# VHH binders against o26223, part 12

Target 1, 191 residues: o26223
Amino acid sequence: MKLLWTSQHIKVTVHIDGKVSKMDVLEAIKTRRSIRKYQDREVPEELIDKILDAAMCGPSAVDERPWHFIVVRNREMLEKIPEVHPYGAMVKDAPVAIIVCCDSSLEKIPGFWVQDCSIASQNILLAAHSLGLGAVWTGVYPLEDRVEGIRRLFSIPEHVIPFSVIPLGYPAENPGTRDLFDPDRIHLEKW

## First folded at step 16 (VHH)

Design Q58
Fold by ESMFold2, fold request of step 18:
Structure Q58 (fold): chain B 191 residues (1-191), chain A 121 residues (1-121)
Amino acid sequence: as target 1 above (191 residues)
Amino acid sequence: EVQLVESGGGLVQPGGSLRLSCAASGFTFSNYDMAWYRQAPGKGRELVAYISSGGYTDYADSVKGRFTISRDNAKNTLYLQMNSLRPEDTAVYYCARGPHESYIDYSMDVWGQGTLVTVSS
């Protein structure tokens, strides 16, 4: 029936930087891949603003919202990240990176900030993908050498914990998707 | 059945060159990140080189400038060109297939049987 089809499948149309976004949320989740090669092309500030707006829409433990974001565009700083972050080599080739941090002074319940910052980090990946960008989450916390190295590079204060570094840009690679659904991981009612 | 079969190992003199190959079967090779790891006797496995499905490469510091990872998606084959070999490169070299996604390192979900490389006079 046409009525059921239209009520079930209407997509939101949004004008973003002169482009209409038509990506369904399930499509975005299922097709997002880590992108480590980027075009030599600037990412407009307005797209970064939209990505960070989306990042801040995530839930957090008792609404504590402990996250802070450092936006890095300076070439010299981006080139220094691999010196302290061995799995962040692609960051030097990105037009921009976002560092997700926890401000421990905002914690209301100890020990949940990792989940909170993970939610924000994943939202950055999905928002970037929906806007035609590619990104990759490179882990910092809880690896002490990476945490201390990033903190030194960006003058991050002692009560703020760098969690992840997320380089992004217009993609210059197209890794395929894989079928990862595994029904053996699904347990009904009990283990 | 997913298989990774390495070949090209052997005895080589210091300063010499060797090319390793890894034949992949049982999966769509072009969709997967791939890597070479090595394990010296009594040591853990260490990453040597990584190549994404899209061609991004990364290398261990100890081999930068000497080793080159490459892939031929039409032949389902991963390669490691090893130049300027040193005795400390002696190890069993493993071909490995990357997982779908990782955010802390280059974790691998399928391993080959390994091929021995011995660098000695």
Scores: ipSAE 0.403, ipTM 0.697, lowest interface PAE 1.8, mean pLDDT 88
Fold by ESMFold2, fold request of step 18:
Structure Q58 (fold): chain B 191 residues (1-191), chain A 121 residues (1-121)
Amino acid sequence: as target 1 above (191 residues)
Amino acid sequence: EVQLVESGGGLVQPGGSLRLSCAASGFTFSNYDMAWYRQAPGKGRELVAYISSGGYTDYADSVKGRFTISRDNAKNTLYLQMNSLRPEDTAVYYCARGPHESYIDYSMDVWGQGTLVTVSS
């Protein structure tokens, strides 16, 4: 058994016996990658619950919280998503996918729901990563053919707008990371 | 400084095989997703095959089972093995470097100059 030295503000890693430790927030944000290859392993319902709880913690315009989530585990339905989403090929191999939707009847300020659902979608990616899962955001809105295809496939009513499809599972790939910090994008006091 | 240089294009008969190579320089090749695209005369550029730095691959439906994308990270080289070639595979083939992250499609940030593949009797 390998024991890792820790301090109260340093990353805590998982022990050899398999117990999962919490990941530092900045580490999670910087190390999360799109994962498109998954183990043939179920994702427990309690992990999905934790992910969706995290998704709903995001801010929204005037607290409108316009998001709805469709949790898809049915194999036949997962296999049909690539038929209407040309860049969602990996969804057929995922144990589960989450569809993030906007219920337009919940908009308090018109036109901010895209930001609201983007926040929820990113929170899903980060929460999945922190729980040892891999996920990828596959864009639906504003691509009209994808929106209508997903709406048709999942019987989504006209006032509800599918925003993103996020397949997830235990990762079967380990993409590298890159140093993306670019100081030329930072402007002090003015442009 | 970043360069992608394709080679291996040429004339082949239908049913033949060809292997394209793409020599990469000026970046850490193993950290990047890579792809092959093609452009037939008078048409737009289309994805042929994609390979992530983590081992995920994806293919256009028209080439599945006939083409194989691969990479040799020690040689900084991307490959496309093309088997059972058809006249409709005639195109300029481009090596492309993928971005860090995209949520819409397999967007590319660097392109090679292309290599012509002609499949004709």
Scores: ipSAE 0.499, ipTM 0.763, lowest interface PAE 1.6, mean pLDDT 89
Fold by OpenDDE, fold request of step 18:
Structure Q58 (fold): chain B 191 residues (1-191), chain A 121 residues (1-121)
Amino acid sequence: as target 1 above (191 residues)
Amino acid sequence: EVQLVESGGGLVQPGGSLRLSCAASGFTFSNYDMAWYRQAPGKGRELVAYISSGGYTDYADSVKGRFTISRDNAKNTLYLQMNSLRPEDTAVYYCARGPHESYIDYSMDVWGQGTLVTVSS
C-alpha cells in the first residue's frame, strides 16, 4: 500500500552573502545543497566549533562515538587533497575542510561506524548550511584509493579510517532547486 | 521526454578551435549539473568538464586552460569551447546531465548521442 502524497517543489535558497542564517531544522534539511564554490573568505573558528559540536551530537551505535575530525586550514594540505581525491577539486579552493574519520578501536559493535560517521558528516553539512556556509560531502570510504590517499596525506593511523572530506566556506554559487520527494518510495505497513 | 542533443563537432586542425553545443529539453535545465564527456577510439569514456547548476566548474587536467564549459539557462544549452585543440582530443563528445545530489563522483543519468570531434592535420 502506497501513501498518497503530492510532490511539491521546494525552493532552494542558498545564502551567498556569507551571513549567518537562522533556519529551523526542516528548512536546513530541505534547502541544503552541495556547495563546491566558495568565497575568498575565512571561516571563523567559532563556526567550526559549532559545526563540530553538531557533528558530535548525533547518535551512534551503543554510544560508541567512534568519530574523529581533522580540521584542515593549511593551504598546502588543502591543495594536496585533490591529488588523492579525483572529485575533490573544490577542496583546494575552500578555506577549510573537515575530514571525518573513524577510530576502529572505539567501535563496540562491528559495522555500525559507517552509520555513525555518516550521521556526523550529515550533521556537519546541515550545521554548516544553517550557519550560512556551504559544504559538500566528498566521498572517501569505501573507495580504497581515496581512503589510502587521505590516510597517507594526513598520516592517519591504520586503525583510523578516513570516511569523508567536507570542504566548507561561504557559498559562491547558487545551485538549482531539487524535488527529491518520491511517494513511490513510501509503503504503508508492507511493501 | 528528456533529451540532450549535441552539435558542433567536426574536423579541425591542430591548434584550432571548436565550440560544442548541447541542447537540453524535457527537464528544468537550470536545476541540473551538466558535464561533457568524451570517448576516444579504443578508450573509455572520460570526464572532460563539469558545471554545477550553481556555476561551479571542474575540468580534466588534460583540458585545463584550453576548454571552457558554460551554460545558458535561458536557452537550455550547454557549451564547450575548445581551444588549442590537439590530436589527442579526437573523440566523440557527449553531453550529460547529472543527478541532483551525490557525495562521490559526478554521476550522470542522461546522455546525448554524442558529436564527433576530429583533430587532424
Scores: ipSAE 0.611, ipTM 0.826, lowest interface PAE 0.7, mean pLDDT 92
Fold by ESMFold2, fold request of step 18:
Structure Q58 (fold): chain B 191 residues (1-191), chain A 121 residues (1-121)
Amino acid sequence: as target 1 above (191 residues)
Amino acid sequence: EVQLVESGGGLVQPGGSLRLSCAASGFTFSNYDMAWYRQAPGKGRELVAYISSGGYTDYADSVKGRFTISRDNAKNTLYLQMNSLRPEDTAVYYCARGPHESYIDYSMDVWGQGTLVTVSS
């Protein structure tokens, strides 16, 4: 009787387990695609926390970890991003976006922060994919008009550099995959 | 070999309509993003419309509300429906294939030969 009642609490609470799919890392890397259409469905805060945890697991030059992340859920702000980012039109339709930034005051070796923030950005894409979400990296740095536009829109201080805007959500499209392996790019022992 | 062949261009009066087609061969069409570009006399090529393999679309501001990009993956064909045509739409229109992934713009790696659209009375 009681087990016939959908998702109801009993003395031992029956929960729908929120565990995400376990995906092989090589499968995740090979199957991740840029997703620009999203379901009208909120992304739980706990998934964003997992994604940002993954972002911060990447290596950085001398462990400088120069990255900061702005999590944007406000509808009005998401709708304004395309005004300063010509290839960010899909952001207005995303339930959430993550802005990856460099805090230049944390830079310990000049000129490596771009690699550092690129590593964090790619980890966001892979973590989102492994959690059943779709995401796309929309480039900001080094395009000066995009950098200044995003900085102005989100009140980002001068010493902080917006690097990328990554909208994400449950996917509403399923792009195919391609075999991109090119053995001519592989050089044994020397060029 | 990868080929893109446009058709459907011609002479049309302002306010008229045309439908362009692009027949694709030599690759798995459904796996690729596609786009239409145009080149007016004395100008560079400019993006007109973009469509992802999954159906996401984006348009140049100058054509929003007037042009519609679409694809038929079963027929390996890309389309551009052009309504409310203006003299400034006069150009050679090119079908183009997108790369696997790009994060800054809609760069293209394969181009068709183009089809001329002339909007004049």
Scores: ipSAE 0.450, ipTM 0.747, lowest interface PAE 1.8, mean pLDDT 88
Fold by OpenDDE, fold request of step 18:
Structure Q58 (fold): chain B 191 residues (1-191), chain A 121 residues (1-121)
Amino acid sequence: as target 1 above (191 residues)
Amino acid sequence: EVQLVESGGGLVQPGGSLRLSCAASGFTFSNYDMAWYRQAPGKGRELVAYISSGGYTDYADSVKGRFTISRDNAKNTLYLQMNSLRPEDTAVYYCARGPHESYIDYSMDVWGQGTLVTVSS
């Protein structure tokens, strides 16, 4: 059993056998941080499965569920991702990455897939965090160079749009705390 | 007031070393990602090195193996150790504060005034 500290000094207990203590959803949301440094430790498949399960639990436009997920563990491929993603350097050091994609053929209403894949991506991040893992959302869409780079690298068909690359691993950094609440962004009844 | 103040720039010969410092004030330094940027004459500003609040680091390819970004949270100071300096490293170097979260890039919201580094024989 390893104890990991969050940026808000919340202890996340990660068991060697993949068992993780339950985290309150609000705490998970509040304490989640982008993690870009990972331990030299493999992520069990069971955890990935849980993360992917969570990724598919979010709502989507008219329940279109356009998302696909590429799970990447191959070191060579992980090492190539930074070549097409200028801010994806951490991916090469991650034991695994999930590429979230949209199958446009599954869209029922055009344009909402961005929201759908965003929800899926965020759920991946939250699930990872709740399981004692660290992850970071590295944006791909709508940056054309990144989209095409990832598409080419993973031979993603034209009707499928890579949306995000999310490296995952056991955290090897402890980011600082966030204060993101802004009451000025809250409007009552009227703007 | 949020402020970043760079120091340590100067004239150095090729192959030489410099250490830049950035003093941060007006915010909780330890909570923020930080970065060094540089702007050479006639060129755009480019990322040199990035360090997360958690200690993750990233470097431009041009400086990998030569430059090291580090931070001392107790001193509210960001550092850039620059070794094996080259003429092409000549630029104004800027310290910058990053946002808490960005999934696109290392966007920065606060900048220092910059410090000039000149590498010349």
Scores: ipSAE 0.611, ipTM 0.825, lowest interface PAE 0.7, mean pLDDT 92
Fold by OpenDDE, fold request of step 18:
Structure Q58 (fold): chain B 191 residues (1-191), chain A 121 residues (1-121)
Amino acid sequence: as target 1 above (191 residues)
Amino acid sequence: EVQLVESGGGLVQPGGSLRLSCAASGFTFSNYDMAWYRQAPGKGRELVAYISSGGYTDYADSVKGRFTISRDNAKNTLYLQMNSLRPEDTAVYYCARGPHESYIDYSMDVWGQGTLVTVSS
C-alpha cells in the first residue's frame, strides 16, 4: 500500500525498493520534524551505523570529540526510559534510541561539550530524516532529575554525562509544516 | 489574533463523562501541537493530555485510559473526551498551543481562558 502522503511539501518518497533517495542537506534541515510516533518496524543496523557516523562528523572544541553513544534496542530498557524522562513517553514505542553522552575525561576545554553534544545530536536528527527515519530530541542535560535518571538506568559512570535521548524509527506521523523563519532575528552588521 | 477558546465544562457526577472543546483561531491549527492542562484549586497547573500536529498523543498517568485527546483540523478544534470522571478531576481545564519544535517538554506558548469542570456527587 503506497501511502501516497500527498501532502505537498514532505515528499518522503519511500521508494519501495529500499533505495532512499538522497536528500540534500537544505531539504533535510528544512523538512525535518520531531517524530514521536513510529511504525512497528525495526531499524536496520546499517542505518544506525550511518547515523552514528554522521553524529561523529561534526566539529567540537579543539576537536575534543567528547561524545559517546548508547544504542538501545532492548525493549525493557526502552520501556524504562519514560520512567525517568517525563517527556520521553515515545521512547517506549521506538524500535531504537540513541543516548548521546559526554565523557568529561575527554574534555580539553571545559564547558564546550554541550555544544559538541548538541552538534552530534542534531546530526543524528538530520541523518535519520535523510534516511527516511523519524526522530526526536528529548533533552536530558541539564535537567538534573533526567540526567541522574538516565545515568542510573544505564549505569553511566559519574564522569560521563547523559545529554540527550533520541528515539528513532520509521515515521508513523506526519507533523505539520514549520514556519520558523523570522527576519526580525537577523541583524545586519550590528544589532 | 491568536486565540483559544475552551467550552464544554460543567458539573458532572462521579463516573460521568464530559467532552471539552477548544476552538482555535488566528493561526494554522494543523501545524501546531496542542495540549490540555488543568489546574485544581490550590494546586499548580498540570499537563493532562498532549497531541502533536502529527497525531502523537501523550497523557498524564492519572487520566490514562479515561481521557482521550483528539483534534479536527478542518474545524480548528481540539477535543478532550473525559470518561469515568472522578472528584479529583475537578479543575479548570485549559487548552494550549505548543511550539513548532521543542526538545525539552510540552511547553505551550498560547493558552485559553479555561473551562471549569466540577465532578461532584
Scores: ipSAE 0.644, ipTM 0.836, lowest interface PAE 0.7, mean pLDDT 92

